VHH binders against q330m9. Designs and how they scored, part 5

Target 1, 357 residues: q330m9
Amino acid sequence: AEQEPKELLEMSTDTERLLEENDLRPLWEVEKDFGNQFGGFEADIWKWEDIQASIDAIERDVPIADLPPGFQRRVAVPVNTGYRNAISNTIYVGVQTVSPGETAPAHRHGANALRFTIDGSEDMKTVVAGEEFPMRDNDLITTPQWEWHDHVNDGDETAAWLDVLDLPLVLDSLNARNTFENHELDRQPVTKSQGYWESQYGRARPFEDTKEDGIPGPFEGNCAATPPYRFSWKDTLQTLRQRAENDDPDPHDGYSLSYVNPATGQPPLFPTMSFRAQLLQEETDPHFHNAVDAYFVIEGEGATHVGDDVLEWSERDIFVIPPDEIHHHDPDGEAILLGMTDRPVFEAFNFYAEAEP

## First folded at step 9 (VHH)

Design l06
Fold by OpenDDE, look of step 9:
Structure l06 (fold): chain B 357 residues (1-357), chain A 124 residues (1-124)
Amino acid sequence: as target 1 above (357 residues)
Amino acid sequence: EVQLVESGGGLVKPGGSLRLSCAASGFTFSSYAAAWFRQAPGKEREFVSAISSGGSTTYADSVKGRFTISRDNAKNSLYLQMNSLRAEDTAVYYCARTYTYKSGSEKTVKFDYWGQGTLVTVSS
């Protein structure tokens, strides 16, 4: 029953003044604004061709050195029509490039970040928490909150990757400031040998009674921290193939692997964002949920039905599914997607909901 | 199996009214956008009206103010109320399920299922 718009109760002028002077509003007025604060969130897709053209243009026009301090990054940012700052109100996705010989200077921030390598090489490094991580194609590397990080391209080809951050959640949805700090140096000191962070979270781990397992920086919370970590695509793909060969697919997500928090061995990877590699071979069943789904096409082509829309995607495309929209995937052959979702935010507060139509 | 079945067509005098129905089976119509098309003899099929899953409606200029598209979710049906009918409205009317295909900035409306059509004849 479409609740008839509650007739605005007429208030006296004195009452209206009283409310206005005290920055108060009646409930019936406030309720009208609920859910409408961020404009229209639409299903949308950004084609790689357009992204690439854009980032190339930026590269031509703006050397990294000419960018202002704190923003020395060349990034093409897909933006949703309603928000204009990100693909959603919870997740930021950007395509960043670093040309040969360039350095994105060292900094840290309260937001969590993830790098997914599109065009990488052994000579392209993201330095996180003192360790140099090579960025090979489709490697996923975490940049946890308040960890120093910089990017260095010592190769002869331009490096490209996805930047995925929970910035919109913090800045827009929660209306908070993001703590940010620039390093004194363009490059942080390398203080850890390669493989150090991985060694902390393997099957055999160093045990120190005094290890303060805490959230880095000035932050407090109840969630497990995410460590710096590199997920090798080689290993991920191998595991994904094993699943496709031996297990049954999820009717909605196909053959899926979660990038788990190495510290806990469980999803989510971040308290605010979960990531999956999804192998699709067949059309999936429709469902809807109140979380946002964003995708990067790692390989393959196909389409995703979202409400009245069909998003036609191919390799390296980015697309986003709004909350509460009925959707399913229809791959043309085999496809592999990187799924990004804010589902953990909802789950943390018992607000996640999913259903079939 | 997805099926659309139109009904309600017939002979009507100019200025008269008809209500067309499209019954859907094999899927929930309310979850999809739908549209009415018509094809007159010797002419190409043309757009008449559409309704989104959210209830947003659009009309061709030729029928605006005279035709009304609606749906009944309980009956899983689409309707076209046609008022002030004209001779030029004579055609076979089709209902269709529709999608908007998006590829970056490119948008294309496509239709995947059609009914068999119902004939509307407006004649004195």
Scores: ipSAE 0.596, ipTM 0.796, lowest interface PAE 0.5, mean pLDDT 92
Fold by OpenDDE, look of step 13:
Structure l06 (fold): chain B 357 residues (1-357), chain A 124 residues (1-124)
Amino acid sequence: as target 1 above (357 residues)
Amino acid sequence: EVQLVESGGGLVKPGGSLRLSCAASGFTFSSYAAAWFRQAPGKEREFVSAISSGGSTTYADSVKGRFTISRDNAKNSLYLQMNSLRAEDTAVYYCARTYTYKSGSEKTVKFDYWGQGTLVTVSS
């Protein structure tokens, strides 16, 4: 809840000096400044037409080989007005493209990453932890912490997908250093056959302990690790349709499916980010929460009311809802959204709050 | 039925003050952004002032420092306090429920309901 500004209290010059010299501030000043480290976070929308035009321009102007090591990724990044590095201070969303014959070189990082395929094919692969994952349209593929990953397009069409990372949370909000490593090779060795990770973490899997248990690398914590995994859209959509046919919708989110952590069978997918497929058929009821909601429009068109704003979205648009803003969706017909949220971060510390107006 | 009804208009001398009211019915005004517009004879309707649901206010340059927009939630009403009135402020004043539509870099203020307007005449 936003607190009204408090009246400014006057202090003597001596007091001000004393505080300054000792790196001290009075409580009322600190209280006022808390929560204002970053600029204004606004509800906003990025249209696919603009995103596409931008990424095409980048492709035209910047050969992938000319990019610095570790950054051979051509990505258009939606940035919020108040936080200019990403869509929010907790979630990074980018639209990445890889042209035919191109390779995004292998690297790994401490950040969690997710790929949601916009334009894919069987010949477009994201290689993660030694397995080649085909990137078919609307497939969601995880890139867990410190797992080697590269992208290769052996097809005839340009591949495009969403990069979703918790980079802002780690690097900016928590002010941590980036843990990053380039592979010695452009392409990591393929050491797993296709379907390996699914066989380990799918619905049918061995009862034995997996050899690849735990968080790879130097990271420690009390959360379940997210394995490399491909969520096929075909399966997801089928399940979503079953939900829509047999169950009642959530009043705020419609018919929703969580992309669960395959290791646990439960949300969140990542400790820092939760993902949902949301099928909307009717206007939803308004609510607000202190988590960020970012959305990618998979199918359909409509609008989202956020405070005094209306975000008009269509297919492949990206939009974001700031914390504590009253919002609801109004689809024009049926729409399917990919929802992305930092809610798990709040829940982990008993900070999440949601209410209806 | 959603309705907005303006009142408080009249004849006032230059330098005078007037307070306009807009009473809303059929919806809770405080949940919406609202705005005042005015239309002078022979001119297009122009933006005067707006207030967000959160209470943030904006003003046209021509009225900044002279006009104050406010809301009374208990009365479900919007107000426009007009001070230091000028002849050029003569117009029919309208209140409206407003939204800001965003589509990429494009922002458009739209409205869905208007009042009937109230006439303000500033004349010596």
Scores: ipSAE 0.627, ipTM 0.827, lowest interface PAE 0.5, mean pLDDT 92
Fold by ESMFold2, look of step 11:
Structure l06 (fold): chain B 357 residues (1-357), chain A 124 residues (1-124)
Amino acid sequence: as target 1 above (357 residues)
Amino acid sequence: EVQLVESGGGLVKPGGSLRLSCAASGFTFSSYAAAWFRQAPGKEREFVSAISSGGSTTYADSVKGRFTISRDNAKNSLYLQMNSLRAEDTAVYYCARTYTYKSGSEKTVKFDYWGQGTLVTVSS
């Protein structure tokens, strides 16, 4: 084929010039470019051994104090070929470390964020909205929109966790102004005793907190959608085991739990992203959907089949499934995954679609 | 248990045709690419043709224009239509399951399950 595809019509250079001079484009060029302006996202996997080697290199070569202001955090960022700044065009995942005695300085921003602990301890804390949250292995801790947060390692071992943010969506796709502020102190004041936010949004909570109020957001009169909260892995795992003992698995997802918004008691955790813990004990049936799925392997090993690709994973690997790709999971025995998805965005638009091949 | 079973081999005169089939079971056939290989007496196993899960095909130069690969995902079957057969096409033909393995930036095509083979003999 030497000529352009039939959908790419030729027109004279004079007509092209008139259109360009008047900031106009013909419909067939505009329509053709939608969905094709960016390279498609590819299925991909980041093996923990490669992530760990890269983090070790960062720790050796880059002291936190030498990093740019506002980004004094050592983070290795999985990037997709189709979106070069993050794992997808809507979800950012990073692996952050903090060495003993170090602090990732206090700041706040408009993007939704959470921390999923990989290597933690009782003395490694994320401090959110005045409360110290110990970061225990596989705990999930929210750092909501516009809440002050810093990360303080008073332990004797380097800590590591996943950062998960909707940063690409709000900055690149929506071109929203980056709302960001550094705290004047590296460590924010601790103004709440440990357990305070659990007491406000736990299973039993003060009656007055069930009113239609919220946590102040980045703009006057707005509230953050999601409160500060810690989901313990111990409780999550116990609930997964109860499902496995008493229920049949979902044919596509196995036994799953949603990390629900503590304020509403309902998914999604953030307006833009949902998170789930999935226990897989058998090969799942194939399906596809128009939302991105990203995964962190909490425990176990196996494979995920995505189109013609097979992503072979083990504990602490990170992988991503692009929109519209037929996929299924094949654990080797038993595995538990942290699932991350932009499905809530599609649901908010009434645009979510899922099917079986 | 993953199984691939070839059939349709036999004796044919030069210039003749044969159609090979490969029945797949124990896995989701529609999620994988599939390929045909062959091994002539005294030679290494060589690539013949492949078809992606989406139906895209590739062929070795030696068979282009004479062989056609196809698949029927509803019947979990892979096919090879062989036309204008030559003595050089005499071989045991194998079907294989294939996929692309990714690790970081590394991309490798793997063939993890093979059939037992079906013999094609082209002789006068």
Scores: ipSAE 0.000, ipTM 0.292, lowest interface PAE 15.1, mean pLDDT 84

Design l06
Fold by OpenDDE, look of step 14:
Structure l06 (fold): chain B 357 residues (1-357), chain A 124 residues (1-124)
Amino acid sequence: as target 1 above (357 residues)
Amino acid sequence: EVQLVESGGGLVKPGGSLRLSCAASGFTFSSYAAAWFRQAPGKEREFVSAISSGGSTTYADSVKGRFTISRDNAKNSLYLQMNSLRAEDTAVYYCARTYTYKSGSEKTVKFDYWGQGTLVTVSS
């Protein structure tokens, strides 16, 4: 219930002047400004057709080499009306393409990043922390904070994937800076064989008593670090199907499979973002929470009800659900979604709240 | 079963007032946007007023300043207070549950449930 604006109490001119001169405000005036530093966050959907047309146009008009250092990446960015720079104030999503023979040069940053492959092949690689990860369709690959990463397309088709970062959380919501560094080379040295990082965090893994699992770079914190890792869609899908065949669905999220931190074996994948594959077969029950949900449609079609809105989605569409909006999904047949949420941020501070209407 | 039932219509003199009610059943009205429409004899149905689930209101220019849309969540009901009624306000008034379809840059308001209507006649 939108609380009716409280009538502002009138103060004397002298009092107002005194407060103004000293950069002070009364509580009842300040209170109304909390939660209103950003514009309106609305439920919205971006259609793949539009995204593709846009990124193709960018590709046509802007050679990657003409872009400034550090930003030699062609990305179409869904932007919410209230923010203008990202899908939410905590999560950034972009659709990036790399043409045949192109390289997105190596850099690293404090922000956490994730790549979800839309159009990939064995010859399309994201190089992270010295290992070349093939980008096969629907593979999910982590780019942890302060790990060198570049993207190379040695194939004959254009590579496309989702960039997901917590940039807005750091730069906008927390009003901090993103620590950033360009590599001296366009391509980082490959120092690890393919499969190395997976071998570090598999079911059978090296056990070294002395491995201080530290946070890479100059950063400090209390959360488990996220390692470089490739989640194979083949394996993920297989597991997801097993769940759908053998387990009960969540009434709100269907059959969900969390991408867990390989180091801990538990969610969240990042301290700031959690990811899940959601298989939907039936209409879900409505709920609401104070976290943001962003979605990429991996396969299928359907609709999501959000407040007074209905978002009709199909394959490769992107849509976002604002916090505190009652919502539920209504798939047309079977659908699989990639869910992205800032829930871990809230949980980390005991602020997460969820309820049914 | 979802149902909307309008009431409160009748005969009123020009300058008079009426309050229309729309009772919802089978769903929680406060969780949805709602709207009033009217259809005069020989004319097309036209928009009168809407209220979002959040309480934001919109009015047709023809009724702005005279009509007020509101809701009572406890009664699961929608209302239309009509003041300063005119002959041209004569119509069957309908309430509807509404939602906004979003598809990229395209937005479309849709209506999935309607009431049976209530007749308002403004005559001297």
Scores: ipSAE 0.624, ipTM 0.834, lowest interface PAE 0.5, mean pLDDT 93
Fold by ESMFold2, look of step 14:
Structure l06 (fold): chain B 357 residues (1-357), chain A 124 residues (1-124)
Amino acid sequence: as target 1 above (357 residues)
Amino acid sequence: EVQLVESGGGLVKPGGSLRLSCAASGFTFSSYAAAWFRQAPGKEREFVSAISSGGSTTYADSVKGRFTISRDNAKNSLYLQMNSLRAEDTAVYYCARTYTYKSGSEKTVKFDYWGQGTLVTVSS
């Protein structure tokens, strides 16, 4: 076997000084450090009862109105042991609440985001790009790059939802900045009737030869922009049931639906992340892949085996599977999961790999 | 249909050696950790050794340096090499499938399936 260079070569202090003076490192030191820049990434689970107790404590201590302008959002963030700010090194998940009469003020930013509703109602709205989107339980609503959005609770119960963003990838790995603006008004003007954004896709529509195409804001890119859009749970569940009645399940994922970009009709929903609804009726076959999977339990209970660990989950729990870990799901009866993955990044680089043990 | 079947037990003199095997079927053995336990007459079942799916090993203090746990994932088998046997090692030895249960920051090790056991007798 080939020995490492450091076992065969010993550098003098003068050589080390010369390298340091010129901001150079020998290959064998650099090569040793690759893949070791973060702490341990662990399979982990956040139980809804613990999340809710923590949110209740935050709500008791921190009314939204007491937060500084631009930060008036109450969010609890699942954090993996190996990362400081997020569930993984590429995906940020947060649980946000808005109590009756509160408004999370309008702003826009370069990062794409979505809201997956946990406790909602017709009177809890995400207002994005001029349209009020009701937040009903298990709806998925996009608040895409550079579109104004605010959250308004005109109901009588506290609302809660999941925020999902690719912030760790953009801010930490790419070391970029998330361009940000506050709106002068806390609640943006409502300029579109409900249903406007949904009507723009998958239907007959006026064609405008002069309509400007592109990426909103100061950004450029090769992917079609993700529009404001609501994926209703009623429609999603109906489609899952049709799949279960008519199709064979995937051996690893069960009956799976992708939340596609409405503008293209194709995955991924965002350039960096894909999302799916998975109906599980049977224990799945084990596999592993180099993309991370994170999950929110929409319905049911069960377990996910990840290497030596078993993550026992129930409704509204959040859990994460590290890259390269052998895993499979074992529902107790029937369960439905929201799956979240950075797989699109790997596919864009021709780096995605998946195998069975 | 999960099944664990131990073999290789028998009678041996103090200072002798014995190798136990556990054949696993009905599940993906390579995805799980596995362990050996033993139970002497009139005593509670006690931990002997464990091996993770990745090959990391743990031993009870009473057997460390004398026993070696190993696994062969291609044969769906777990092994325990027992050397320098003592009378106190006399027990029924059990193979177990294991996993870690997590609840927030708390974790516990669970053993959900057990073999029927194989008797090891160490006597002069």
Scores: ipSAE 0.000, ipTM 0.264, lowest interface PAE 16.8, mean pLDDT 85
Fold by OpenDDE, look of step 10:
Formats: sequence, structure tokens, C-alpha cells
Structure l06 (fold): chain B 357 residues (1-357), chain A 124 residues (1-124)
Amino acid sequence: as target 1 above (357 residues)
Amino acid sequence: EVQLVESGGGLVKPGGSLRLSCAASGFTFSSYAAAWFRQAPGKEREFVSAISSGGSTTYADSVKGRFTISRDNAKNSLYLQMNSLRAEDTAVYYCARTYTYKSGSEKTVKFDYWGQGTLVTVSS
């Protein structure tokens, strides 16, 4: 099934201006430009203050109830100059909010998705493949292709998170369609107890000789599927701190942890996207590669040098580094970044290349 | 230590030509954007020309068509070819390394290293 087109909703002139001035677009408009390239890919940064102002403005102008059925999703989308529908031609990043009592309706799609919680709570849940995952701050939760997912906020505060998808890879780079399906219900049935999916991929896990590990839905491929999984920030941070205390940093990435595919125990998390947590304590060495790097600032502040540009970032900022640009990070004190990359796409074909200047 | 050293200045007649050089040390010049500035006696320093790491060039209106900025990566140097020189081109010329600082919609061009300058005098 094809994704239904989203109806364009009118926003105030001020809201439109705010979005335009900050290279942000609402989700329902972004989809119209998929498949189009408008210019060059530039290093860029989106400040949280601007993102937040934009998403608030969207919320004010466009109540969630006014969005088309099945598309009740308020998302501010950072867009690059060359790719007006995403930060790159391979990776989509959006900031989504769900207000108290709201539900983002259940659906599934061929694209892989990841949620990184910015503002969460125990009462904010993303339901994936029948399990309710709490969205605590800085939790990373996978929404694998063709898995039913919805978001429910039963809390008292607005929830916010990053949507990260490989939509541009499919829609723009491969010029293909995204398979999409709405659930008959706004909320999918909860059929798994909390912790079920995690239990499938622990060190002690069920083993069935007849287990057919396949890709859900109509899809075929040679890569390991990504399961529904919640990476607890508490655990991630603990591990990250252990690394910082006991190991040497990577000269380019600092103290880095890869979010590995729970099924394989290895990167990449998705066949199309890899994710890492990076703790930076000092300036890193410059390098360049043909993959795209996108970043979300979890903690701290600093700058990233990219070619002739310096991206000044602080907490909750989003920035992107184009391919083949010499770059390095310069944190002011300690910083933690979420790194997002399309490197696996290149590796899959033996096309990845990295070098130092 | 990062250093920029200008050379090539001197006395020329109106209509003459001069080539300025800026030698960089302590960093790879080709990895950075660079610019030429000039300061005439009693005047403020003004932009003359810039070149990006990618080779894109920009010129002040006053020098467009007469001056050419270029670089030699092997020599780690920046150049300013000045043709059809005028009396008003008399100034101390400076080279600088430059960055564009981005913070959301805000963009600021900054110069973090300067040379000592080289004097160009255009006089009959």
C-alpha cells in the first residue's frame, strides 16, 4: 500500500516565515518534495530554540485533530538546501511532539525508523510490534520496517523525540516508493508484555531450530533484520562512561559506542543507518569520508569544523556534515552526541571510504 | 604555530601590475577559505577578495575585473594578481584565514589569523 498524500494545511504567515528562516518544514509539506533535488548539500545546523519555536508554532496553528486521518503527526523537519525534504538524500530527521492525551495513530512502512527521546516520561509510550516501550529521556527505540507502531502520551507533559528514517534513501536516492499502511485502529493491540523484545535478544535468549528469521512484510534482502528494541540511556550512558574511564578514545569520534543490531550483536543497527553515542572531551582530529554524518547534541556544547564552516552547537541542536568534507569536533568541555550515518549503505557495496587530510 | 606572511608589495605606476603572495605555515592553506584585505592611510580596513577551500572566488566591486585571487596548494600560498592598478589601490594588503560560523540561521564570517601586511603604493 502506498502512503496516502497528506493534505496541506494553512499556517500563519508568521509561522511560515519562522520555518522558512530556520530551514524547517512541517512533515505534511516535506513529502511533496521527495524525489526532488534543489541544490547542493551543505554543512548546516539547526538550533533547538528555533526547532522548538517552530514546532510550537505548528502546534498552535495546526491542531493535531486537523491533520488527515492516520497522519496526526506534528513534526518539524530540518531540511538541507539541496534536499528540501530532509537533512540529506539518505537520512531523514524530524522532531516530533505529542501532547498530553494525544495519539499518533498506528501505522507501518517499509522505511526503517528510529526514535530518540528528547523529552520523555514513563507515561509516554511508543508501541512497536505489540509492546509498549516507555520513552524516557535519551532512550533510543527502533521501529523496524513493516512493524506496527504508534505513539501515545498518557502523561501531563508534551513529549518530544527525534524521528530518524531512511526515507530519502528510498524516495530520493533510489527513486522508489515507500510502502505504507494504516492500522484499522488508532492504537494497535498490545500483545506483548513489557520487556518481551529485549528478552528475545539477550545473552540468554530463546532458541528455536526452526526459527525463520525473515524480514517482515513483502520485503526481501540479504541483511539481518532489525528487531524492535529499546536502548536505555541509563545503560548506554553507563557503558559510555566505562569506556571513557578505561579505554582510549577514537581520534575522530572520541569515546564512541555503536548501537548494534540486537539480533547480530554487530553494527549496523539498520542495513541503511548506523547510530552511535559519542562522548567528546577534547578536540578531535580531522578526517573525511563519503558517508553522511548527522548529529544530535545530547549534552554539552561546542563546535564542529566542516570545510570552511564552523557549526556552533549546544544541547539538542541538530547538525549535518556532507560527504567528503574535512571535519572535526571541538567540544567546550564534555559533550555527548548522537551520531547518525548512512555508512552501512556504502559498506554494503564496498564503497565506503575514509581518510585523513 | 599558524602564520601568514605577505610579500610582493612595492611601488608601481598607475596602470601597472603587481602580484602579492601570502605564505602559510602551521596549517594546510588549501583546507581553508582565505581572503585579502587592504587598509589605506587614514581609512578602515576593507575587503578585497576571498577564495573558498573549494576554489570559489569573491571580489569587492572596486577591484572586480582587475584583481585575481588564487592559491597554490603545493606552495601552501595565496596570491593576489593586481592589474590596472590605480592610485586608490594604495594600501597595506593583508591576507587572512577565514571561517563561516553557523548557528542556525545566523552566519558570521570570522578571520582568525592575519598576516603582517605588505605595502602597495601606486604613484606616478
Scores: ipSAE 0.597, ipTM 0.811, lowest interface PAE 0.5, mean pLDDT 92

Design l06
Fold by OpenDDE, fold request of step 14:
Structure l06 (fold): chain B 357 residues (1-357), chain A 124 residues (1-124)
Amino acid sequence: as target 1 above (357 residues)
Amino acid sequence: EVQLVESGGGLVKPGGSLRLSCAASGFTFSSYAAAWFRQAPGKEREFVSAISSGGSTTYADSVKGRFTISRDNAKNSLYLQMNSLRAEDTAVYYCARTYTYKSGSEKTVKFDYWGQGTLVTVSS
């Protein structure tokens, strides 16, 4: 059946003028433009070698003290070609470094943040909500909304980690204003002993009938707040290995662990972002979904097939899978990935969709 | 079994036209990027034209404006319309399923399946 040439709906010049004069557009024109605001979202990969070279160059050229207040953070930001502000319009990923003796001064913001340690040490501390958290390799530490946080390197080596934030979602996709505050001091007071926040969400927990929704700052909502928390890699890896030895893998994600909200014991970690550790030993089955998947390679090497593309990744690489692209992973041996997704945003509104080709 | 079979090659005079066909089996062509390559006697295989799964097309400079790549989803086939043929177009033409390998700034087009090829001879 010869698809009849779509009759070009031609409106009269008078009608077009009338619409324009009244700031009106016809639906079919608006519909055509919907979903096309950020240009082409492409599957892409950033190699660690390039990231490292870039961040080293930034360190060389830009003293931390010369950076603007509140942004004394040296970060290389992977940017998607179509969006250009972040890896996606919903998730921000950056590689931040802090050199010996440096301090990223204390501030807080409405955005949720996560730190995943690439190169850490016991003497590299992220201070969140009054507690000093050591940043050991592959530790995942939450910096929830409106909590004071600073980073202090008292070690002798440069530290590096991933910054993951929902900034693009709030600032660009939802076109909201940034809520941000600098602390009066470069370093916030340490008011909690180490392990305090963890102790609040262990198997034995204080039982306080607090009617408070637990959402910090000026914010209101219906979601459970994410507390300051450090997920040790040691524990995570141990659990991941147990799963790999005793359980069956997910056909798409392999042996996967979710970083759950300690307050609820369930994913997502943040209302806007979910995180998982994925151990891959074999090629996964293809699927697609309308959520974005970003990945950091913790260990191993392999490739991810995304539509017409094959992303070849190795340790510490970052790559992103656009929505609605058929994709699967093909590890070369064993690999461990940190998966980052905006899936919770869709689920919150019953918009998440996943299928197999 | 994945298979690609090229056809439509033959002898044609300079300035003539020819349409090549590539029939795919064992997979859906429209779900993959595809390309035409050619290899002339004593020369290396060279890129001619490509079409993405989304329908975007690219052409080598040597064939731009003369060749057109297209797909028929119903027939699970790839085509190459060749117009204004030249002697230098003489080659064995291959169709292939292709992928773009990305490693940072490096991009490489690879193919995993191709046919036996079809010979195009442009001669007076």
Scores: ipSAE 0.649, ipTM 0.835, lowest interface PAE 0.4, mean pLDDT 93
Fold by ESMFold2, look of step 9:
Structure l06 (fold): chain B 357 residues (1-357), chain A 124 residues (1-124)
Amino acid sequence: as target 1 above (357 residues)
Amino acid sequence: EVQLVESGGGLVKPGGSLRLSCAASGFTFSSYAAAWFRQAPGKEREFVSAISSGGSTTYADSVKGRFTISRDNAKNSLYLQMNSLRAEDTAVYYCARTYTYKSGSEKTVKFDYWGQGTLVTVSS
C-alpha cells in the first residue's frame, strides 16, 4: 500500500524508449556529453618538404587541366586528426600552387579569405575587386567576404601561397553554407589601377560623410567590412625591426604586429580571425588560452612545446596549437612566424581567456 | 551562371486561384531575398511581393490579402499563391533575386537577376 506523501519514481526502459522515440534526451545525459564533441584535436605539424612532395604528386596524378572549370586549383590541405577538412574546427589552411600560364578562376563567396605568399613574383597576381595585387614573398593579401578574386600566373615559375579561410567555422560550426557566385570569366576585368585600394585608407583619404556598417553582398552585421588590401612584407619587416630596436618583447609572443583592418585601423583583420607577424629572438614563457593558434614559419627554425609534444619547425612548416594547451616557443636564434587565430570569435562572445600555468 | 525560371502561369477566370513557381540555380538561394514583379501590356514593370532570406514578407497594396509569397530553400524555389484573381492581375510575372548591398554610407536594394517570366491571364 502506497502512502500519498511518499512517491517512488523510477525511469524505466519504457521511459528511455519514449525519449529515444521522440528524439529527446534527459538533461543529465546531454550535459555530460558537452565538451567532448571535438575529441581528437591534437597539436600537430606539417613539414614543408612533405607538403611540397604531396602537391607535386597531386599534379602527376590529377592534371589541373582535367579539373572542373570552376575548381582548377591545386591545393594541399593540412588536416587535424579530429577534423576532416581543416587544421582546426574554425580555421582552414591550404597550400595552393599555380604554374606558369595557369589561372585559378574568379569567384566570390561569404567566407573570408587571405593569401600569404610563399613563392611569388611581380608577374604572379591575385586580382581582387578589380585590382591586380602582385604577390611578392611574404606579402599578405586579403580576398575578403563577397569580393571577386582570381589568381593569375603570367610569370615563368610556379607560385605558391598559403590560403587561410574561416570555412570550418562558417560551414561546420555556424551555418553549414557558404554563399557563392562563379564569375563568367576566369579572369575578372581589371578596373582599378594598382594602388587604388591602398589609397582609400591613408590619413588623407576620400571624404566620407557617414560611418555606416557597409557589408558587401547579401550579408548584414555589426563590424566594419574588411577591404581588399596588400600588407607588404617590406613594411611589416621594417616595423618588426623598429619594435625590436625600441620595445620590450611580450613574454609569450615576442615582438608582435597585428594585421589590422585598414578601414578601422584596429584588430581583428576579419570578424572571425586575427593574424600576426611575430619576431622571436628568445625562448618565451609558457601560457595557455581557449582560442586556437595556427602558425606558418616565415623565417628561421626552432621548436614549440605544447603540453607533452615538442613540434620542431623550420621555414615554411605549418603547425597548430589546440585550445587550452600550455605552450611556449623556443627559436634557434631568430625566427619569424605568421600567427593565425580564431580569438576574435571568443572576444565577440566575451569568452576569451588566457592564463599562465 | 545564375538562373531563375518561372512556371505555373495560365488562363484563369476572375475570382480563381493560381500558384506560380520560380526555380533557382547557380547560387545559394537561401542567402538571398527574392521578389515577384509583374508587367501588364503597355505598363511599366511593378513590384508585387518580396520575401527576405529570414522569411519577412512585403506586398504591394494592390495584392495584399490576396497573394501570398513563400519559399522552400530545400528545393531552391520561390512561390506566389494568387487568390481572388481580377482582370487587372493579367500580366507577365517575373521572379528576381535581390539583396541589400551596403557600400560606405549607402544602402541599395539590388535586383540583379530576373527570370524570363510566366504569363497569367485573368479573363471572363
Scores: ipSAE 0.000, ipTM 0.259, lowest interface PAE 17.2, mean pLDDT 84

